# VH-VL binders against DENN domain-containing protein C297.05: the designs that were tried, part 1

No score or structure here was measured in a lab: all are predicted.

Target 1, 138 residues: DENN domain-containing protein C297.05, of Schizosaccharomyces pombe (q9y7q7r449to586)
Amino acid sequence: VNEIPGWNDVDLYPLFRALSIPNILVLFEAALMEAKVIFLSENLGMLGYASQALLHLLYPLTWQGLYIPVLPRRLISCFEAPCSYIIGTLSYFFHMDDVPLDNIPLVVCDLDKNSVSTFGKIVRLSRSLRSKLQAHLK
Structure headers, positions and changes below count from the first letter of each chain, unless a header shows other numbers; Kabat numbers aren't used for antibody chains.
F, E and O are the ipSAE of ESMFold2-Fast, ESMFold2 and OpenDDE, as the mean of both directions, binder to target and target to binder. V2 is 0.75 times the mean of E and O plus 0.25 times the DockQ between their complexes.
Where letters were taken out, [cut] stands.
Atom coordinates printed by the task and the answers are left out, and those that the model quotes come from them; centres of patches stay.

## First folded at step 1 (VH-VL)

Design d8
Fold by OpenDDE, look of step 2:
Structure d8 (fold): chain C 138 residues (1-138), chain A 119 residues (1-119), chain B 110 residues (1-110)
Amino acid sequence: as target 1 above (138 residues)
Amino acid sequence: QVQLQQSGAEVKKPGASVKVSCKASGYTFTSYGISWVRQAPGQGLEWMGWISAYNGHTNYAQKLQGRVTMTIDTSTSTAYMELRSLRSDDTAVYYCARKSLYGNAFDIWGRGTLVTVSS
Amino acid sequence: QSALTQPASVSGSPGQSITISCTGTSSDVGGYNYVSWYQQHPGKAPKLMIYDVTNRPSGVSNRFSGSKSGNTASLTISGLQAEDEADYYCSSYTSSYTLVFGGGTKVTVL
């Protein structure tokens, strides 16, 4: 795993263990276009690892939206924010009814199931670039 | 074998009308209904309405009210869907489907009829 | 009449379990237990997979299951297989005595 200066504490392994490379690329593409990203897991630790790993992958770009690695149930209204965000929450506390869908694309990732659901249009990388990234991430 | 046989592809001008047929076989026609669903190229399914083959009762999608007429011929076990005042955005594959005993679900589908509206 | 809201796409690996959501209102999904799910392969007519929220027609694999909570119905595909790659549409009866479809979900098997 390549290390980025200043990011020595970031561990990409949990994310890459939980998700397939294609699904990671979808998340990466979603983050690049400042979409909404929701991480789901029954493990709070996984939420932190996943979101941090995604931010790491964006380097040298910095996330400008809302960032809440672990959202308590009492703050579920944060999903109503009319802005880009990366939010993690426990899967058994999450329901799609909690998330107003708007014109901002949304990606919901279940880390325990290696599943990615996309709402709206996500701008995809070229096939060539995808292939290169996939090869590099393996 | 339960089957719905639809009429062939149609090409129409804007403002014209099209009438698609759906012949049922393999089951008691009058014990079910027929629903019509269309799908524009690369788009999703759109419910148009349905008709009971038992009593002829119809229910149409609101957006198509006034432009669509669904009929049945029990003697030939055939359902018809007429769409009038055609426009380009009516271009789609039109499906007939049997309204099943499973409630408001369609368990048997025709192969679809392509209707192209172009100048 | 607005369509029910589905994710545009859902992806999973073979053997995995994926879920497709279908969100409506109290006037459709939330108001009735008349949610159906259809599978459509390219160039083919839709196929009924689930009716009345949870019921499978004869011949449909038990890998497909349906559920509903609030205004959101869900289709779960367990043991994902290559042949499951298709578009999936939900539908619901409405308080206006009509039927409404979801926008459809493309399921990709990675």
Scores: ipSAE 0.020, ipTM 0.575, lowest interface PAE 6.5, mean pLDDT 90
Fold by OpenDDE, look of step 6:
Structure d8 (fold): chain C 138 residues (1-138), chain A 119 residues (1-119), chain B 110 residues (1-110)
Amino acid sequence: as target 1 above (138 residues)
Amino acid sequence: QVQLQQSGAEVKKPGASVKVSCKASGYTFTSYGISWVRQAPGQGLEWMGWISAYNGHTNYAQKLQGRVTMTIDTSTSTAYMELRSLRSDDTAVYYCARKSLYGNAFDIWGRGTLVTVSS
Amino acid sequence: QSALTQPASVSGSPGQSITISCTGTSSDVGGYNYVSWYQQHPGKAPKLMIYDVTNRPSGVSNRFSGSKSGNTASLTISGLQAEDEADYYCSSYTSSYTLVFGGGTKVTVL
């Protein structure tokens, strides 16, 4: 999977250890449609790993939205951004009330709990394509 | 009106199982979770666990692991808590309460369900 | 998992201010800002009074306030009234993704 030039240092293992394949696929689909993605973890390092891994999975597509692997609590207003974003933040500082819901779908992923919550409609891959990707990711 | 309607009182014998229901109304069921808290007579509150009504993920109190099962029925907006291998010290009022998916406070409570375990 | 430590009882006269402490550890009260307080009258379900250490739900009197320092959260009831007589429980999120309650405090209005 590490076939991206210059991305040989990207470690996918932490993400795949933390999340089930189905949940990773949801995140992938969310990113593909330029949704809002929020990563939650009690581990700052894990936030970095997860977001980087997701970007890696998007290759050769490049993320065009806001990218903040680790958002400090003092900058929670960034969740109000009316654009696509991938943002990570510490779970024990996070509250859903901090995130306004708009017409852009939102996916919230708790990396420590292997949980994904979807707000809005995420365009899903076809079953056949999902199955193929799932098989490839395993 | 946001409310949680719980099933009626139960009387069980030791070793039996009990399943308490909690029907939610007045809000989007799948946008929240349900927590279960019990209170033995004259005692304090004890957290049992919670379940997400969005994805069904559960988290149980360690002392109840293996004996408790929380489920949801999104079609009826109802949460269920099953407690198995009942013993006398399981006698308590069992509450269901609404929690945010990523919140840790319970803002809406059911009226409680008394479960009595006696020989 | 052990309960958070609360005083068994706290009393005050009408109009006074009282404070209930809730002491935990760095794995719960001290580790997160997810402390809640519940009021419970006899024979009734608990009522959320404070969440996230300091926030009051709508409909809760501003006489109730919350704070935290270190591993100890506090609920302060100002202008104590007869209807405030009840049991109060604190709760906290834990590092194990669970929730723990305090032992409860009986508030008596003299």
Scores: ipSAE 0.005, ipTM 0.619, lowest interface PAE 10.9, mean pLDDT 90
Fold by ESMFold2, look of step 2:
Structure d8 (fold): chain C 138 residues (1-138), chain A 119 residues (1-119), chain B 110 residues (1-110)
Amino acid sequence: as target 1 above (138 residues)
Amino acid sequence: QVQLQQSGAEVKKPGASVKVSCKASGYTFTSYGISWVRQAPGQGLEWMGWISAYNGHTNYAQKLQGRVTMTIDTSTSTAYMELRSLRSDDTAVYYCARKSLYGNAFDIWGRGTLVTVSS
Amino acid sequence: QSALTQPASVSGSPGQSITISCTGTSSDVGGYNYVSWYQQHPGKAPKLMIYDVTNRPSGVSNRFSGSKSGNTASLTISGLQAEDEADYYCSSYTSSYTLVFGGGTKVTVL
């Protein structure tokens, strides 16, 4: 897997700067199963950069869900969408109470704290494949 | 000053319902979730559920699902918790608490409302 | 099942350090950095002492500190004082998007 196009350190740098490799792998697994992904940061630019980096991580797959890398507070109802999404928002007005848990798992990633929290069941890659991907990302 | 004021003590019979109020003051009500926690006499804390003051979404403890309803009234900055089909083991002090940072901690608590379920 | 385990009581002499444990699973304490600690004096509402495992709210003495290792969170009270005598509860988020409390620990200052 060392020949994965689109997986290079320039395209993935925002995620590597913010998150440990195990946490990046959790985000990758979540995105592959089209979970709901929420990015949190106090830095607006980081929300955009991390969201774009997650899309690059999916190459050659194309994200089909809702994609709002910087969500203003007035649009918080977007978290209620009954579909997969990648949404980023500022940490200080995000409340987990505002996000329903349905049959689609939820992943909350705080980019400022290297924190990835999963709710519901994320399908994990095999141990062998995870080891290969971790070695590639190192 | 940030405060949560709860309604007064209630005495109820088994099978009845109780509705406890929690009025917020000193902060923007819609910016924080409200959680409800109860404590039976001489016992520990039991989380009942939470409600978003922004949009009214609720999440209830599984053991109470179907018996509890939490609501908000943004015009009065008041949260409500209604517990139906009361049993004697529902006798407890019922607290409301404001959720803080990411909504993951309870930084402000009401004084509690004693609900007694008897005969 | 989802309850967090705390010792029923812990005691210490004034000036001593004590530690209260809070043991859960990988689906709560081990899986999340959303562990909080609450102090409750008799007849009073709980008071937040520690949030996010290690953080102290403004106004909480630096004698209180929190930590976590694996599935166990800990609250340490250094320089134990008479007013620290109270019940202490931990809490954590769960993988089911709910919250649980520990059973509580009575701290006695001898």
Scores: ipSAE 0.160, ipTM 0.730, lowest interface PAE 5.0, mean pLDDT 86
Fold by ESMFold2, look of step 6:
Structure d8 (fold): chain C 138 residues (1-138), chain A 119 residues (1-119), chain B 110 residues (1-110)
Amino acid sequence: as target 1 above (138 residues)
Amino acid sequence: QVQLQQSGAEVKKPGASVKVSCKASGYTFTSYGISWVRQAPGQGLEWMGWISAYNGHTNYAQKLQGRVTMTIDTSTSTAYMELRSLRSDDTAVYYCARKSLYGNAFDIWGRGTLVTVSS
Amino acid sequence: QSALTQPASVSGSPGQSITISCTGTSSDVGGYNYVSWYQQHPGKAPKLMIYDVTNRPSGVSNRFSGSKSGNTASLTISGLQAEDEADYYCSSYTSSYTLVFGGGTKVTVL
């Protein structure tokens, strides 16, 4: 776990700047099970950096769902897609009611508030593995 | 000052319609949703539905599908709720509330509009 | 939509702590972290006291706290005061993208 490929400090720094380690692990667990992931921020740059950092956490795995790190307002209907995705958008025009919930788990992460909300069942890594990952990421 | 100003009390007959207004001030109207909640005399709160102020998308309580229409007018920062085919059990105080950015919390409430349905 | 289950009333003496329960299902309280609590005095609009299970909005006393275990959310009022006498409602989002309130709990300060 100490040598997970693709995990270097520069690639992960945007997530550590915004989120606690427990919240980062929830995002990692969600991405491993191909959940729907939504990033929220009032800062457009942060949306891009955090989305890219999450992809780097997955290396060497390739994200195969939708990937739209900065979603323009006119494309809000993309949240209706019946597949896994990583989508970032500005907080002020995001409304939870625009996201239909289905059998694919959903995670909503507000990067400005260190907030991660989950909908549906996210399979957690073992307690031992979570502890090792937390130690590595500190 | 952030506030929601609701229209005045209404008295209606069964079978009529009512349209309640909710004028927002002191915040960016198009950044939030407006939820409508009613409370019959001596009863609890009942959620009626929600409308997004940025695109007009609505979500209604199942019980009210087909009888309720929620709209917005961004030029006046005003939300509207119309309830049709009124019955006596629609007598209630009708509240509008600002829906928080991320879900189902209602952080700013109007004072309520009493709608009385009488014969 | 089904009401969440709350006790009809809870009472306590000034200075005591009381807890109000709000029980739903895995399709609402148990499945989502969008539980809120509202205080309503007679003749007044509800006031948001707790959102997202545990968070207090600005201006709400830290005597109010929220928690959740399984399908049951709880509001705790510590240091009970006369002004806390009111009706309290919980709410949760549901798997059908709707919102449901609890039936309400009348808090009486003895």
Scores: ipSAE 0.008, ipTM 0.590, lowest interface PAE 10.4, mean pLDDT 85

Design s6
Fold by ESMFold2, look of step 2:
Structure s6 (fold): chain C 138 residues (1-138), chain A 119 residues (1-119), chain B 109 residues (1-109)
Amino acid sequence: as target 1 above (138 residues)
Amino acid sequence: EVQLVESGAEVKKPGSSVKVSCKASGGTFSSYAISWVRQAPGQGLEWMGGIIPILGIANYAQKFQGRVTITADESTSTAYMELSSLRSEDTAVYYCARGGYSSRWFDPWGQGTTVTVSS
Amino acid sequence: QSALTQPASVSGSLGQSVTISCTGSSSDVGGYNYVSWYQQHPGKAPNLMIYDVSKRSGVSNRFSGSKSGNTASLTISGLQAEDEADYYCASYTSSSTYVFGGGTKLTVL
């Protein structure tokens, strides 16, 4: 594992202030396999910054799925999209019943609780590579 | 709560197209999926496709791919289904319903629109 | 035909119970997929009765849903004349589409 181009502590700071490194790696693995990613927070700014930070973590890869970093309650049907997405919404209005589960894996991340829940199979990086990336991100 | 009202019955010739509307009231139109389900006389229910209005992303059953177009207009809270190259087997009642597209169930339903394809 | 298999008809006497089955693959019924049930009287739009194993609000307690393996079931207890109708199961498939069962005609004797 070498220095990953485009990774920058300033660009990733919102994720590091909210989440442990193991949880950040789960988000990275989910994004690499084009899973569905949901960010929850009571802070609207954090939803936007964390979503952007996840995109920066993917550099030089470009996110090809749906991207809605701040989703208002009135647009809840967007969780029903049959494609990969990164969607953030206020935790107060969120309920798992709004998210249909299908063959695309789902990751729900509560930025206020350092909590990452996975549904379906996420392809993990090798144990050796995860350890090297964890050391680098510290 | 949400109510769905469909356009009136249509009589069409083979080879033509039909466009059925579905107007929503009593809720936030762009916040839910709209599906179209048809039922031929004496037959069962058949999902045709659905749309998430704010995204404009539609998904279709394979049987109808290439002949059906589902659209939505947020400004009028109206979804549309257009079926082209009509055949006699397209004679059916066409329902709109909230849900179906990655969602788990259909509720509520429109009253249904009868489309008759006859020479 | 349909990826969800229902019996073509079932019958029961007033006051008895009947069960309507809906069988598919694990990608259609099992796992995380939800199965819903609809009642349709002649000339009317379908009406949601059960979403997954939960009764829709306003539906009689005589209706219940269950799911085991790749089979979902609708049970109607205390049959009444007005329960005579067509019943459909539906599910979201792993190919990101929705499918209905072929339907079951319930006859109340």
Scores: ipSAE 0.007, ipTM 0.625, lowest interface PAE 9.2, mean pLDDT 82
Fold by OpenDDE, look of step 2:
Structure s6 (fold): chain C 138 residues (1-138), chain A 119 residues (1-119), chain B 109 residues (1-109)
Amino acid sequence: as target 1 above (138 residues)
Amino acid sequence: EVQLVESGAEVKKPGSSVKVSCKASGGTFSSYAISWVRQAPGQGLEWMGGIIPILGIANYAQKFQGRVTITADESTSTAYMELSSLRSEDTAVYYCARGGYSSRWFDPWGQGTTVTVSS
Amino acid sequence: QSALTQPASVSGSLGQSVTISCTGSSSDVGGYNYVSWYQQHPGKAPNLMIYDVSKRSGVSNRFSGSKSGNTASLTISGLQAEDEADYYCASYTSSSTYVFGGGTKLTVL
């Protein structure tokens, strides 16, 4: 895993504990193509850990979209942003009806269920690259 | 109850620009999208674009892309729509309305601002 | 971006029912359950009547909305004189935009 300067305190363990490697790869692929990513959890801490971990995995690439690790329910309209974003929110208050499905691919990840739902077409890494990355992440 | 109050009527020359304001009161502003919809005399409603104030991100109808700018000032709970290179065809009532994007309806609406473009 | 297709006008007698259609594509009406309907009286701003295809926005139960395929419909039962107005449908689009129908003038006979 690439080390991000100033991010020495980033712990990837929570993400890797919560999600399978294949699901992490989907998130990584989604982020690489600047898709929309939504993290769901009943634990606010997990939202922060997951989003930070994903950003860390992107290094040395820098996320250019919106980044809101924990979105309060009152700001649910943020999902309407016509741009790429990584947003986390409590699963208790989340409804798919809150999120538009548009021309930007969307990935919804439930951290508590180790599930990833994709909406739209996500560009996938080649099998060889996936295998290499998977091996590296293990 | 949320209310939207728009600025007064405008009379403009072709080629000029107009900036209409929409002030929200009686509720939250930043967490709701504000859209602009115009209606030419005797014509239908036309969505121009919208903004999410807290994010400062706006989206526009393709027809107005590059000619319209939508902004918002959270400190004053005011949204703005600026339309440049005005033409006679831009003569219309311009409405602001709460909603847009995944807020899949518009409510409430402003009272409308009449913009007249004439030489 | 083309407007949604509505009939230019519809008419009905007092107490009768009328239906206004709103036809789009799979990129708007047919692609999402995000159709809204607005009533507009002359010289007034539009008022939200229906949202999310069939949900009433504090309006009479005489107003109902539905959708089949790429066509949404607004049905007004028990027509009253005050129902005479212009009606517009709108829909979210796959381009993260909104589109309105051309509007329908309802005349109550």
Scores: ipSAE 0.005, ipTM 0.610, lowest interface PAE 10.7, mean pLDDT 89

## First folded at step 3 (VH-VL)

Design n7
Fold by OpenDDE, look of step 4:
Structure n7 (fold): chain C 138 residues (1-138), chain A 121 residues (1-121), chain B 107 residues (1-107)
Amino acid sequence: as target 1 above (138 residues)
Amino acid sequence: QVQLQESGPGLVKPSQTLSLTCSFSGFSLSTSGVGVGWIRQPSGKGLEWLAHIYWNDDKSYNPSLKSRLTISKDTSKNQVSLKITSVTAADTAVYFCARRSYYGSGSFDYWGQGTLVTVSS
Amino acid sequence: DIQMTQSTSSLSASVGDRVTITCRASQDISNYLSWYQQKPGKAVKLLIYAASSLQSGVPSRFSGSGSGTDYTLTISSLQQEDFATYFCQQYYSTPYTFGQGTKLEIK
């Protein structure tokens, strides 16, 4: 699965263990359309693994937005950035009021609960393509 | 602009079912991550969490009262309801509804002003 | 259930005072702790979440600290409008539980 040159150390297992395939696909779709993605976990390591895994899944596309695998509380204002981003933060530091919603769709993923919530319209893959991709990811 | 308002019968007889309604504005239960919970406070006592419901109809109940509690939502009306069966004097309290986020913060960031419910014969 | 204890049920202070209210959990709640302000006839107000995060709109004189089982709400310089009852609440696990409250009264 590790087909990205130079990314042999990327471990996708934590993400796939934490999230269902459908939820991973939502994250993938969100990333493809350069939405905002927020990862939540009580485990800092999981935040790193998850975000790295998502970037890996985007190959050969390269994320062009803001990328902060682990956002410290003191930098919570980063959620106000009017741009695409992939940001991870500890669950108990996170409050939805910290994230102003704008015209850029937002996906919030709680890695500990295998939950994905969407704010705004996410461009989805076609049902056929989604199904095929889902099968491939299994 | 978030507001919540509780409504209830004010007075309920023992053994009856208490029905409460939380009407809210400024947010929607169709929004992912949003939840509404119920908390009560007997006179002169602390706060007791009763139940909450999320946008996805995920529900949680206080185990001590679970058998008597039913929480539901009407997203189209921006309402959350709570029913408490077989009430006794111990259920006399001010009942609050409050907004809660699914994500991390299990805090209740906006509260109603509460509605007093007295259980008496 | 996790028990939340505010050992001080009432506290008298004067405007300008530094006030500290403590809250203890019966077990480690890993900063899943919020502080609320309650005034008669008004909606309960969230002050602090995640033990130390200031809720939007709350004056900076309010702060939260602590970890594990012990947490503190601090008002650096008490204002007249701060006289109220303060509650801590854990949301580490259900059932969510509150402290019994600390009533801050004017001296």
Scores: ipSAE 0.023, ipTM 0.647, lowest interface PAE 6.2, mean pLDDT 91
Fold by ESMFold2, look of step 6:
Structure n7 (fold): chain C 138 residues (1-138), chain A 121 residues (1-121), chain B 107 residues (1-107)
Amino acid sequence: as target 1 above (138 residues)
Amino acid sequence: QVQLQESGPGLVKPSQTLSLTCSFSGFSLSTSGVGVGWIRQPSGKGLEWLAHIYWNDDKSYNPSLKSRLTISKDTSKNQVSLKITSVTAADTAVYFCARRSYYGSGSFDYWGQGTLVTVSS
Amino acid sequence: DIQMTQSTSSLSASVGDRVTITCRASQDISNYLSWYQQKPGKAVKLLIYAASSLQSGVPSRFSGSGSGTDYTLTISSLQQEDFATYFCQQYYSTPYTFGQGTKLEIK
């Protein structure tokens, strides 16, 4: 049916190339619920592109939390923030010990392995809406 | 249900490599957020954290010992191993393995019974 | 490194007593604090995590409190099985460090 503004193949391509459609939908659901999202990759460019692509998925909504698509090593304390965020970092420098769990759900996405791990409860979209979005992204 | 058990050599000579194995059941290192760590306790002394390894192969080492420590996992065998090179009498201790999980907010929620390792010439 | 101090190494008490064990960190650890119980010949047991959260299967007579640098484990009515050594541990930053332990003995 109608094309969703802000959702197009080129804007979403970094996520589509790295992740399966079901995993992209988990990221979308997490972002809608203002979760903590961490992107991991050995490729610095990929961290930026994937973070930007996630923001495009949210159109027309805007991200209100921290947004640091490539985190400098000296700022690793940002993972301790008691608020939602989208943060990308090199897999080599990432340690789960730096990320406390709290009431805000956490998603860790390894872009190099098509891996999405969730911690805490992410509210899923309805089955019909998930199917419609999945078909649209194909 | 969750159980961990350490195995080790009992006696090790100075300058040799100490190898320890943690065998566990009731959980898997394929589960996101799960890790296993090593803690030791010299006789009559406090506990000292040595290292841990997570499901995604993320590893952390005590910086004072890092050059001598190697932690590894075998997910299919439900085992985690620790090697300590160039041991001295200061490495004589009871060695524990323990599960670390962020569902328990980063604490060591289940421990083994410990295994005594003595470094003696 | 963050130093954890349990100023009391040994504490004598009787069954039924209310017992308080204290732990002080050398810097603010933001409630990333656990309490453990150790008995000879037994696996170490986690009692409290996140300074005040009770681990599943631990009796409600155990409680944790404190913030910043000062933390307390309380046993509201001491039982025979509670005679053991108690350790605090910070997990705010590596290396994770433990207090020296407080041995709770029969008076």
Scores: ipSAE 0.036, ipTM 0.667, lowest interface PAE 6.7, mean pLDDT 86

